# VH-VL binders against q0atu2: the designs that were tried, part 62

Target 1, 119 residues: q0atu2
Amino acid sequence: MLDKKARIRTSREYRNVFEKGKRLSGRFLIIYYVENALDNNRFGFITNKKIGMAVIRNRIKRQLRAIVREYQGQVKNKHDIVLVARAGIGKSSFEGMEKDYIAIMKKAGLFARNANKID

## First folded at step 3 (VH-VL)

Design da14 (framework fv_dusigitumab)
Fold by ESMFold2-Fast, scan of step 3:
Structure da14 (fold): chain C 119 residues (1-119), chain A 122 residues (1-122), chain B 111 residues (1-111)
Amino acid sequence: as target 1 above (119 residues)
Amino acid sequence: QVQLVQSGAEVKKPGASVKVSCKASGYTFTSYDINWVRQATGQGLEWMGWMNPNSGNTGYAQKFQGRVTMTRNTSISTAYMELSSLRSEDTAVYYCARGFDYEGETWYFDLWGQGTTVTVSS
Amino acid sequence: QSVLTQPPSVSAAPGQKVTISCSGSSSNIGNNYVSWYQQLPGTAPKLLIYDNNKRPSGIPDRFSGSKSGTSATLGITGLQTGDEADYYCGTWDSSLSAGYVFGGGTKLTVL
C-alpha cells in the first residue's frame, strides 16, 4: 500500500498533471508527469473500461500500486505522476507490468537507469 | 516515404565540437525515440544514447555523459547530436536510428539514417 | 569489451546454413527481447530480427532468430553471396549501466 501523502486524490490534481505534464507511452502504461512544489512524489492511477470488467480493473490497479510502492525510493523527488493503463494490460503478468513501469520511468528520466526493486 | 536523413561529413580538430542533424519524414516524429549509434572504422556498433522527441528527455551512455547533448526541433522534425571535446578516437560514422519501444524499452532500431562521417585530425 | 559475446567470424558455402550465437546475462538477454542487424559494407545497419524471432516486412524467411535463457541465435539458411556482411545482436540492458548494448559483431564470409 502507498502512503496517503504519496497519492493523487482529487480531479483538480489529476487535471494539473494532464494539462501541464509530459507524456510517455510504454507497452502497457502511459505516464503523465510534472514537477510539484511538495517534499514528496505523488502517484495517480487510471484504469478505464477499455481494460475490461471491474474485477480485472481492480486487480490491475492493486498490482500497479504494489509496483509503484516497491520502486518509490528510485523515483526523483518532487513529481506528480499519473499512470494510465492501456487496453492490453489485462493480458499482462505482474512481472510484465513491473518491467514496463521500470522501462518507462527510466525513459522519462524519473528513475535511476540502474533502478532496483526495493525490499 | 519513411526516412531519416542526416547532415554531411565533418572534419574537425581535436578539442572542437560537432553537431550532427537527423531529419525525420513520413511518420509522426514525436511517437518514437531517436537513438544515436556510432561506429569507428572497422569496429562494431556503439550505442550513445536516446532522445524522446515528445518530452525532450534524454539518456546517455556513461562513456559519453558530459560530452554529448541530444536535442530536437519538433517544428522541423529534426534531431541533433552534439559531441564536444573531440579526440582522434571520436573518428567514426555516426548514425541516428528510430527506436521502437516494445514493453516500454528500446529493444530495436527499425529505421536508420545513412550515417555521418566525422573525422577528428590535427 | 562487448557486454554481449559473438564469434568474430563465421563462414560457409553458398546454399549452406550458418548459425551465429550471442551470449549475455540475466540483465540483458535473459530479461529482454533480442534483435539482429545486418550491415553490408559501406551501408547503415538494417534490422533483420526483432522480439527474438520476428521478421520485419521484406526480410526473407531464410533468416530466423531464437532465444534460450541468456543466449540468442541467428540462423541463415540457403546462404547467398549477398549475405556476406557483419551481423550484430542487440538488446536493452537493465543492469547498473542500463542502456542499449550490441554484440561485438560477426563477420560472415561466403566461401
Scores: ipSAE 0.000, ipTM 0.536, lowest interface PAE 15.7, mean pLDDT 84

Design da15 (framework fv_dusigitumab)
Fold by ESMFold2-Fast, scan of step 3:
Structure da15 (fold): chain C 119 residues (1-119), chain A 122 residues (1-122), chain B 111 residues (1-111)
Amino acid sequence: as target 1 above (119 residues)
Amino acid sequence: QVQLVQSGAEVKKPGASVKVSCKASGYTFTSYDINWVRQATGQGLEWMGWMNPNSGNTGYAQKFQGRVTMTRNTSISTAYMELSSLRSEDTAVYYCARGFDYEGSDWYFDLWGQGTTVTVSS
Amino acid sequence: QSVLTQPPSVSAAPGQKVTISCSGSSSNIGNNYVSWYQQLPGTAPKLLIYDNNKRPSGIPDRFSGSKSGTSATLGITGLQTGDEADYYCGTWDSSLSAGYVFGGGTKLTVL
């Protein structure tokens, strides 16, 4: 599970990211992201009713949180990031969601692109 | 100012179509669903459908399926609702409303247009 | 008939408390969060309560919401003449005809 400090939890905080943030679409995911004034990143997750039944939505949320947690160390600090699941995500594999997340975060410039070098 | 501003009143004959517009301002248009809700004189609120302004995807109430179309033009932050094959029973005030959902919440409408009166009479 | 059932009218005197009920089923209120909307005469509806019991900024704390099982309740304390309005509950219906549903509305008269 992500630490409470790393979660966006209130509707007001989600609105701030939607209204002030940038948007980028992947195959299964959309991200909205904005710099924050904190010393850490915060993540929000939206799996709306258009995706399917509660059981499917809850599974997707759990999988997305697991993916975000796994790659938490790669994300540039001081950002609020909201992941919105697209309608087709319910038919994706875990690996497909993970691949889409990595691709979209790299494209957004939110992953440390020079992490391969040791000096 | 955060607001939704709708087009003016329409008078139509039975069998015609009407297209109502809803212009958003003061927020990021593509970040929130636009819903359409109608209300006949002295009657309750009736949900018609939702439209995602980012994707263009829609979902319509079964009662309106086949005669309602919800679209948008993102360059002018405007949503549209077109209702065809009008009947006298379609005489109502039509509202657009901003839909909101997030983690741990379902759906609610936090911002409403002023309404557009559509009168269908012969 | 409306999918969600509300009493058609309710009345009380200024300063009193009133409650408005909203009854549904497992596919709507039982499975989803409830919102309440206030509609003053001649105006668009206004969000009053969301997520069962939360108030938007600007809504006074004399308005409250609650949910138990397949029913929801709107409470209004310290009634004022400016509270005369129609009140609607609303929620998502999770059935195969999935969509947002409203109650039939309750007309509040402040005597």
Scores: ipSAE 0.006, ipTM 0.579, lowest interface PAE 10.8, mean pLDDT 84

Design da16 (framework fv_dusigitumab)
Fold by ESMFold2-Fast, scan of step 3:
Structure da16 (fold): chain C 119 residues (1-119), chain A 122 residues (1-122), chain B 111 residues (1-111)
Amino acid sequence: as target 1 above (119 residues)
Amino acid sequence: QVQLVQSGAEVKKPGASVKVSCKASGYTFTSYDINWVRQATGQGLEWMGWMNPNSGNTGYAQKFQGRVTMTRNTSISTAYMELSSLRSEDTAVYYCARGFDYEGSTYYFDLWGQGTTVTVSS
Amino acid sequence: QSVLTQPPSVSAAPGQKVTISCSGSSSNIGNNYVSWYQQLPGTAPKLLIYDNNKRPSGIPDRFSGSKSGTSATLGITGLQTGDEADYYCGTWDSSLSAGYVFGGGTKLTVL
């Protein structure tokens, strides 16, 4: 459950991240990210129809939101970050998605400290 | 400005193949899917498939599976759609269109090419 | 036939209003947002409405959309001769073999 202000909500805002942001690909995830002019981070999530049925996409979306929430205190402030699920994520475990997220966020230089579970 | 510019009209014989191009400009080509939609004379719009320019992955409508191939060349921001084993009923205008999606939305096409007329006749 | 059902034609006079319906099922409109596209004669389609009821920049507010259950509607008020066009609804179909689906199209004539 991410705070309302921590969510990217409009097509305009997603488009801004895609057009101006940097991109890093992981095993199951791609992130697009750009510094914002706000005092907080915002996250967006894309689990397109190509991944599978609604039940699978909704499960993945919930799990990705949970992962982002658990590690939100590790993320350098003032960024808009969009997570795009890659083909194959439906075969991943929660742990697999979590490891991929941590790896790509570290590679992007977006983690301010060690990425330990905050929960 | 953002735009998709397609190749010119083609006339083909039954059994031939046609390859239509779609050149993107004014945006990051690899960040959006390219879709192909056709329209037979006096008929409605028919979705053919999507192609992800970053990965090269594709998904085709079942009707076109086995006859259509969608590719791209990222160095020139150009997408291609090749349709083989042409029949008279493939006579149509073929459009490329940019697919856009985000959380809490459904896929939609916010930018369209001008169309390429393909005529299949003997 | 098309997966989404639209009336083949509608007509009205300049200044009047029209509503164009689009009917689907639970696998498409019932589970997804609807878009509307305008196709002027001899031109490519143009996005009019996305996410059921949102307008892209540059689309006047006399164009509106709504959705209820498995049906969507496009409303056009203050009709102008330049609105003569074919109008298509579209959405994703979540069933096994589908993908993106369009309505059959509605030809609007401004008499």
Scores: ipSAE 0.014, ipTM 0.688, lowest interface PAE 7.5, mean pLDDT 86

Design da17 (framework fv_dusigitumab)
Fold by ESMFold2-Fast, scan of step 3:
Structure da17 (fold): chain C 119 residues (1-119), chain A 122 residues (1-122), chain B 111 residues (1-111)
Amino acid sequence: as target 1 above (119 residues)
Amino acid sequence: QVQLVQSGAEVKKPGASVKVSCKASGYTFTSYDINWVRQATGQGLEWMGWMNPNSGNTGYAQKFQGRVTMTRNTSISTAYMELSSLRSEDTAVYYCARGEDYEGSTWYFDLWGQGTTVTVSS
Amino acid sequence: QSVLTQPPSVSAAPGQKVTISCSGSSSNIGNNYVSWYQQLPGTAPKLLIYDNNKRPSGIPDRFSGSKSGTSATLGITGLQTGDEADYYCGTWDSSLSAGYVFGGGTKLTVL
């Protein structure tokens, strides 16, 4: 699980990222991201009702958190990043979501070189 | 600053269609869903559906399925709701409202348009 | 018809406390967060409470929310004449063709 301090938790914090952040779309994911004034990164996750039933949305949210956690060592520090699942994500495999996450983070310039995965 | 501004009142005949606009300003239009809610005279609030301005995806309440279409024009930050085959019971104030799901939350509407009165009469 | 049940009206004197109930089922209030909206005559609704018990910026602490099981309650203390309005609860409902649902509304009269 991600550290509590690495999670965007409040509606106000999510709105700040949407309003001030940059946006980049992948196949299954959209990210919104903005530099923060903290000493760490924070991640938020949105699985809209459009995706399907609560059981599917909750599974996807858990899988996205697992992916983010595995790669958090590669992410440039001091960013708030919100992952928004697109409607089609419900049909994606875990590997498909992981590949999309890596591609979009690289495209955004958010991956640092020579960083390690965190277990 | 942050606001939703709707088009003016409409008077329509039964069987006609009406298209209401909702122009967003002061925030990133594509970052929040736009929902439509109506209120018949002296009645309660009734949710009609949502539209994602980034993707164009929509979800409509079953009651309005087949009669409502929600669209947007991102170049002018404007959402539209078109209701067809109008009946007298469609006489109502129609609102657009900003909403989105967040982690640990559910939909709620924190920013509302001023409303558009639609009167269906002969 | 509304899926969430509210009393049609409630009344109290200035300075008193009042509560407005909102009753649903496991598919809506029981499984989701509840919001409350205030509608003054002739105006658009205004968000009063979100996520069961949180206030947006600018909403006085006289307004509070709570949820227990399949029911939610809006509390208003120190009633003022300016509180006369219609109050609506709202939440997501997963048991229907997936949608947001509002309560039938409660008219608050401050005598």
Scores: ipSAE 0.006, ipTM 0.589, lowest interface PAE 9.8, mean pLDDT 85

Design da18 (framework fv_dusigitumab)
Fold by ESMFold2-Fast, scan of step 3:
Structure da18 (fold): chain C 119 residues (1-119), chain A 122 residues (1-122), chain B 111 residues (1-111)
Amino acid sequence: as target 1 above (119 residues)
Amino acid sequence: QVQLVQSGAEVKKPGASVKVSCKASGYTFTSYDINWVRQATGQGLEWMGWMNPDSGNTGYAQKFQGRVTMTRNTSISTAYMELSSLRSEDTAVYYCARGFDYEGSTWYFDLWGQGTTVTVSS
Amino acid sequence: QSVLTQPPSVSAAPGQKVTISCSGSSSNIGNNYVSWYQQLPGTAPKLLIYDNNKRPSGIPDRFSGSKSGTSATLGITGLQTGDEADYYCGTWDSSLSAGYVFGGGTKLTVL
């Protein structure tokens, strides 16, 4: 569960990230990201009806939030980041989603060097 | 600046096919779905389907399944809707519209093309 | 052919208040957000309200939306002649898998 301050909550805020942000595609995820004028990072999550039934979408959304929360300390300050689940994500494992997230965040240059210590 | 511009009016015979284009500008084409909505003369709005410009995935209204095909060309930020086996009842203005769906919220259409009139007559 | 029911017409004088209803079922309005669209004669529809009660940039606050159970309402206060248009509600219908549905439309006449 992410802190309320770390979540993008309104459609207007999501659209700002889409319109002004950079885009990077992974295997199961697309990220859109832009610098913000806040003290902290904010994350948004999109698991649209095209992915599958509500039970699958809700599972994916919970798993993505858990992954983001686990690695939020590694993310460079002052970014709004939206994760968009690709159609194939419903067939992925938790570990598969986690690996894809880490790969795309590193490729985007959003992970700080000394903050990416993983067990 | 942010706009959807559609192709011009078409006149077709029954049994023919029509292909309408919708060119997006002023935003990232692959970030939003394109939907198609039609309106017969003096009638209400009727949703036909959606197309995801990034994946190419589509979903069609049951009424049009088997007759409609929605595609795109990302290199020119253009969406297409092709309707086959045209009948006189298909005479309508056809709109493309930009759709937004986030965090499970229901879709809404915030940007619309100007419309393309399609007339089906002998 | 409309899944959502709207009155076919409504009329009032300038400066008055009108409300337009939109009635559906649990599979559409009951479980999903409602949007409203304004269509001026000879033009494409324009988004007026989204997510039940939110206004896009540029829409005046005399337009409002609300939702209760399986029904939604569009309110217009301080009615102006330029508000004369067709108004449509719209939402997702979960029973149709991938289906967006519109109301039948309401013609607003400013007397």
Scores: ipSAE 0.014, ipTM 0.632, lowest interface PAE 7.8, mean pLDDT 85

Design da19 (framework fv_dusigitumab)
Fold by ESMFold2-Fast, scan of step 3:
Structure da19 (fold): chain C 119 residues (1-119), chain A 122 residues (1-122), chain B 111 residues (1-111)
Amino acid sequence: as target 1 above (119 residues)
Amino acid sequence: QVQLVQSGAEVKKPGASVKVSCKASGYTFTSYDINWVRQATGQGLEWMGWMNPNSGDTGYAQKFQGRVTMTRNTSISTAYMELSSLRSEDTAVYYCARGFDYEGSTWYFDLWGQGTTVTVSS
Amino acid sequence: QSVLTQPPSVSAAPGQKVTISCSGSSSNIGNNYVSWYQQLPGTAPKLLIYDNNKRPSGIPDRFSGSKSGTSATLGITGLQTGDEADYYCGTWDSSLSAGYVFGGGTKLTVL
C-alpha cells in the first residue's frame, strides 16, 4: 500500500508523464518516467481492460503495488513513474513480474547500481 | 496542432491486401494507443483493434483476427493497418484514432484521423 | 449486429430537446464507462462525451450524458440545424470477445 502523496491520481498528471516522460518496455511491463519537482517519487498503475476481466486486473494491480512498495527505497528520488501492464501480464507469475520490474528500472537508470570491482 | 493524418484512398481487387498509414503529430506518438475503426457506406462504426506504439503490442477484434496486422514506425510517428484477403464487404472508410486510458478505467478516442476510403471491387 | 442498441433515428425541431438511448449488458455498459461520438456528414467522428457524463473542452453544455445500470443516455437541448448528425455510444466489452464496441448509431434529423 503506497501513501497518497506517492500516487499519481489524476488524468492530467498521467498525461504529463506520457507526454514529457521517457519510456521503456519490458516483457510484462512498460514504464513511463519523468523527473518531478517534488521531494518524493510518485507512482501510477495502469491495468487496462486489454489484460482481461476485473478480477485479473485487480490482482495484477495489487501485485504491482506490492512490488513497487517492496523496492521503493532503491528508486532514485524525484521521479513520476507510471507502470503500464502489457496484455500478456496475466500469464506471468508474481516472481516474473518482479524480475521484469527490477530489470526495466535498472535499464532506465532509476535503481542504484552496485560498483563493478573488476579493476 | 495535434492531429492524425491518414494515407489516401485505395482501390483493390478481391484477394489483395491494403496497408493504410496514420501519421501522428503534435503529441508524443509512443505515449498513446492507436486504434483502428472502420465504417461501410451508410453503416455504423466497427472497432478493429488497438496497437501500443511504444511496445508494439496489439489486440484485434475476433472478426479480424488472422487478416489484420497493426504495426508502427516510431522514427516517423506513423501507425499502419494492413488488411489481407480483401472481400467486397471490406469496402469502407478506415479511421485511426488515439486511445486514452488511465487507471484502467477509461477507454475513449479523443483524436481521429480523417479516414481512408478503401474500395474492393471485382 | 451491434452489441449496444440505439434507436436508428430521432427527429426534433430547432430549439427542442432530444434524448438518445444506448442499451447494453453487464459485460459492457454495466461495468464500464460510456463515451458518445458525433459524426457530421462526410467527416470523422468527434468525441462528445467521455466517462459517462464529462465533456471535452469545446463541447457546449447543451450536450449531456448519463448512465444507469446497463443503459446510457445522450441528451441534447436547444437543438440547432448543425446538430444534424449520426451519434454513437461506445464502451469496452469484457466478454469472451473482449474489445471496444459501438452502438449501431442514431441519425438525428433537425426538421
Scores: ipSAE 0.040, ipTM 0.699, lowest interface PAE 5.3, mean pLDDT 86

Design da2 (framework fv_dusigitumab)
Fold by ESMFold2-Fast, scan of step 3:
Structure da2 (fold): chain C 119 residues (1-119), chain A 122 residues (1-122), chain B 111 residues (1-111)
Amino acid sequence: as target 1 above (119 residues)
Amino acid sequence: QVQLVQSGAEVKKPGASVKVSCKASGYTFTSYDINWVRQATGQGLEWMGWMNPNSGNTGYAQKFQGRVTMTRNTSISTAYMELSSLRSEDTAVYYCARGFDYEGSTWYFDLWGQGTTVTVSS
Amino acid sequence: QSVLTQPPSVSAAPGQKVTISCSGSSSNIGNDYVSWYQQLPGTAPKLLIYDNNKRPSGIPDRFSGSKSGTSATLGITGLQTGDEADYYCGTWDSSLSAGYVFGGGTKLTVL
């Protein structure tokens, strides 16, 4: 899991990202992101009821946190980033979510390094 | 067939704006990014930015930030690139190109428009 | 100036092999996959190679790609006169001005 300090926890912090941040949409994910004044990145996760039952939403949140944790070393520092799951994400594979995350983060200019395989 | 068809050649005066269109057909327009790439006469390819046809989100190369706007009209599967405050150095062929597939993990351009020549002269 | 360095020109005879290099840094080729594009005179570019070494459908196996560290190479075997074109490498650059970057291009002449 992500460290406590790397998580957006309060409704006030989420609201700040939504009000002041940029928005970028992928196939399964939307991100909202803004620079912070901290020495680290913080991530938030939102799944709405339209995605499915609590068991599905909780699975998606766990998988997204795992993806974010795996790639956190490639994310440019000093950003608050909120991931919002789109309605279709419940039918996506783990690999599909991972690819969408990488694609969105690259487009946002937030990826400092890509974990692409070496030929 | 899968194709991107661009609008015709433009001749503009310095300080004017130009808006180039790129009409997609043969695939789901909203499933791929549209990128814009230009090429001055006898010069190399220069990436200008990308636009997500589903969301309308954009990202522009630093050199063009403040002068370029990329938009789309999903009802007619058409992307647009508008470049303002034109200079003679903007004389080039402008291409639209299909980029990111949201199922894909890498950035490349597998389908290109035929190009639109923009000439900026007094 | 180009962020990715290619030789400005290469030449070889029909039937020969040629290689075109593309040199970058840790912020681009060292970080991401490389693509190659062919541009015949008066035409739009065409994708030859993506993901370092993969070919789109319709691209003959005479065209190959490879990558090592911060450099990439396009190989063309069995050269034909129809291969005369400009060749460009491209990749994502994650430095200060994050975005897609192209090499300066290499003009191939088949003599």
Scores: ipSAE 0.008, ipTM 0.583, lowest interface PAE 11.2, mean pLDDT 84

Design da20 (framework fv_dusigitumab)
Fold by ESMFold2-Fast, scan of step 3:
Structure da20 (fold): chain C 119 residues (1-119), chain A 122 residues (1-122), chain B 111 residues (1-111)
Amino acid sequence: as target 1 above (119 residues)
Amino acid sequence: QVQLVQSGAEVKKPGASVKVSCKASGYTFTDYDINWVRQATGQGLEWMGWMNPNSGYTGYAQKFQGRVTMTRNTSISTAYMELSSLRSEDTAVYYCARGFDYEGSTWYFDLWGQGTTVTVSS
Amino acid sequence: QSVLTQPPSVSAAPGQKVTISCSGSSSNIGNNYVSWYQQLPGTAPKLLIYDNNKRPSGIPDRFSGSKSGTSATLGITGLQTGDEADYYCGTWDSSLSAGYVFGGGTKLTVL
């Protein structure tokens, strides 16, 4: 579970990310992201009804939070990032979601270092 | 006079689309978000989404994503909400409402349109 | 049911006091400001309280709000027949579906 300071909590904060942020689409995820004036990163999560039933949406949201938490140290500081699950995510494995997250974060230039480097 | 004035009642068949308008006057249209809230007969209030008139950016409630589109025309200070693939369950009064917040606060809706009744029947 | 829980009805006589509760969780009331709305029969809702306990101009001080933890309350003193209406709490919810949520509503009957 992410610390409360690492979570986007208010309507104002979600609105700011959608309005002023950049958008990047992956295979299963869309991210909206904007630099913030804080010294830490904050994450928000959205799973909509086109994904499936509440049980599936809850599982996806929990898994996305786990992925974000695992890689939080690799994200460039001072960003608000909202992850929006795409309809097809319900058919993805945990590994598939993780790979998509890493790919889109790298493409966005938000990773400070290579998450998959094996040296 | 600060007000939101909505378009008139609509009767639609299942599968049709409806587009409700909301005209703002008496304030700077682009300074406040427009939210849409519906109320089915005898039921409670249900938030549908928000639209920023300055940017055109939107956020929709999970239940309505894929069926709702919120837009605006800034030259006439008018917001629109279009709901497609109508079902009998969409029979409701639809309200536009002015949402305001400031950094760290939560929205509140201080100004409401009069409501538009949408009836979906065969 | 709705994300925020309100009693379906409350009643009292003119001049008396009632309180209407609104119960949520940490993702909504626990982390956000609460608003209250009054809806007279056949009309649009009207803002009564915002930011937990503040009144818009024109709302009498008979109406008050408070919040503690994950619950909020609307208080109405000196009840008048014109107070008979549906009352809704509302706030932002940052959990499953980020967005604004309303309570299920409370019908106030002035006996």
Scores: ipSAE 0.289, ipTM 0.788, lowest interface PAE 3.8, mean pLDDT 88

Design da3 (framework fv_dusigitumab)
Fold by ESMFold2-Fast, scan of step 3:
Structure da3 (fold): chain C 119 residues (1-119), chain A 122 residues (1-122), chain B 111 residues (1-111)
Amino acid sequence: as target 1 above (119 residues)
Amino acid sequence: QVQLVQSGAEVKKPGASVKVSCKASGYTFTSYDINWVRQATGQGLEWMGWMNPNSGNTGYAQKFQGRVTMTRNTSISTAYMELSSLRSEDTAVYYCARGFDYEGSTWYFDLWGQGTTVTVSS
Amino acid sequence: QSVLTQPPSVSAAPGQKVTISCSGSSSNIGYNYVSWYQQLPGTAPKLLIYDNNKRPSGIPDRFSGSKSGTSATLGITGLQTGDEADYYCGTWDSSLSAGYVFGGGTKLTVL
C-alpha cells in the first residue's frame, strides 16, 4: 500500500496530470507525468472499464501499487505520475508488468541514480 | 475557450438512423471520455454511453445496446453518436458531455454541448 | 424508472434553505462519488457539485453536497429566484449493468 501522501486522490489532481503532463506508452502501461510543486512524488492508477471485470481490474490495480511502492525510491522527486492500464494487461504476469513499468520509467527519464547502499 | 459544439437539429422518420456530431476545442481531445446523455421533453436525463477518444473503446447503456454506435475522428477532435432503428420515443435533446474516467469509473460531466434536438415523426 | 431516487419537487421562499435527497444502493452511491447538476429551463445541464462535496469554479458556496452510506444530499442556502431549476444527482453504477446513472430529477420552485 502506498502512503496516502504519495497517492493522487482527487479528480482535479488527475485532470492536472492529463492536461499538463507528458505521455509515454509501454506494452501494458501508459504513463502521464508532470512535475509538481510538492516535496514528494504522487501516483495515480487507472484500470479503465476496457480491461474487463472488476475482479481483474482490482487485482491489476493492487499489483501496480505494489510495483510502484517497490521502486518508489528510484523515481525522481517532485512528480505526479498516473499509470493507465492498457486492455492487454489482464493477460500479463506480475513480472511482465514490472518489466514494462521499469522500461517506461527509464524511457521517461524518471528513474534516479542509486545513491547509497542499504547498510 | 474550452467547449463542445454539436451539430444542428434533425427530423427523421421511424426506422431511420441519425448521426449527431460533437466537436471539441480548447483542450486535449484524447484525454477525456465523451459521454452521450439524452432528455425527452419534460423528462429526466438518461445516460447512453461513453467513448474513449484515445482508444476508440466504448461502453453503452443496456437499453441502447445494439442500436447505438459511438465513434470519433481524432484529426478533427470530433465525436459521433449514431442511433439506428429510430422510434417516436427517441424524440429528445441529445447532449455530448466531457467525462473524467479515473480509477475505472466516470464520476461527473464538467463540460456539456449545447444539445441537438432529434425529432422522430412520420 | 430511475436507479437513483429523488423527490419530484421541493419548494421554499427566497432566503430560505432547502435540501434535496438522492437515494441509491451499495453498488452506486455507496461505492462511488456523487455529482449534482443544475438545469435551468431551456439550457444544457451544468455541473454544480462533484466528488460528493466539491464545487467547480464559479459555483457559490450556497451550494453544498454531502454523502452518507447509500444516500447523498444537495443543500442550497439563501435561496434566490434564479435557483429555480431542475436538479439531478448522478454517479457510476458498478453493478453487472455498469454505467452512469442519474436520479429522476427534482424541480425546485422558489415561491
Scores: ipSAE 0.006, ipTM 0.581, lowest interface PAE 10.2, mean pLDDT 85

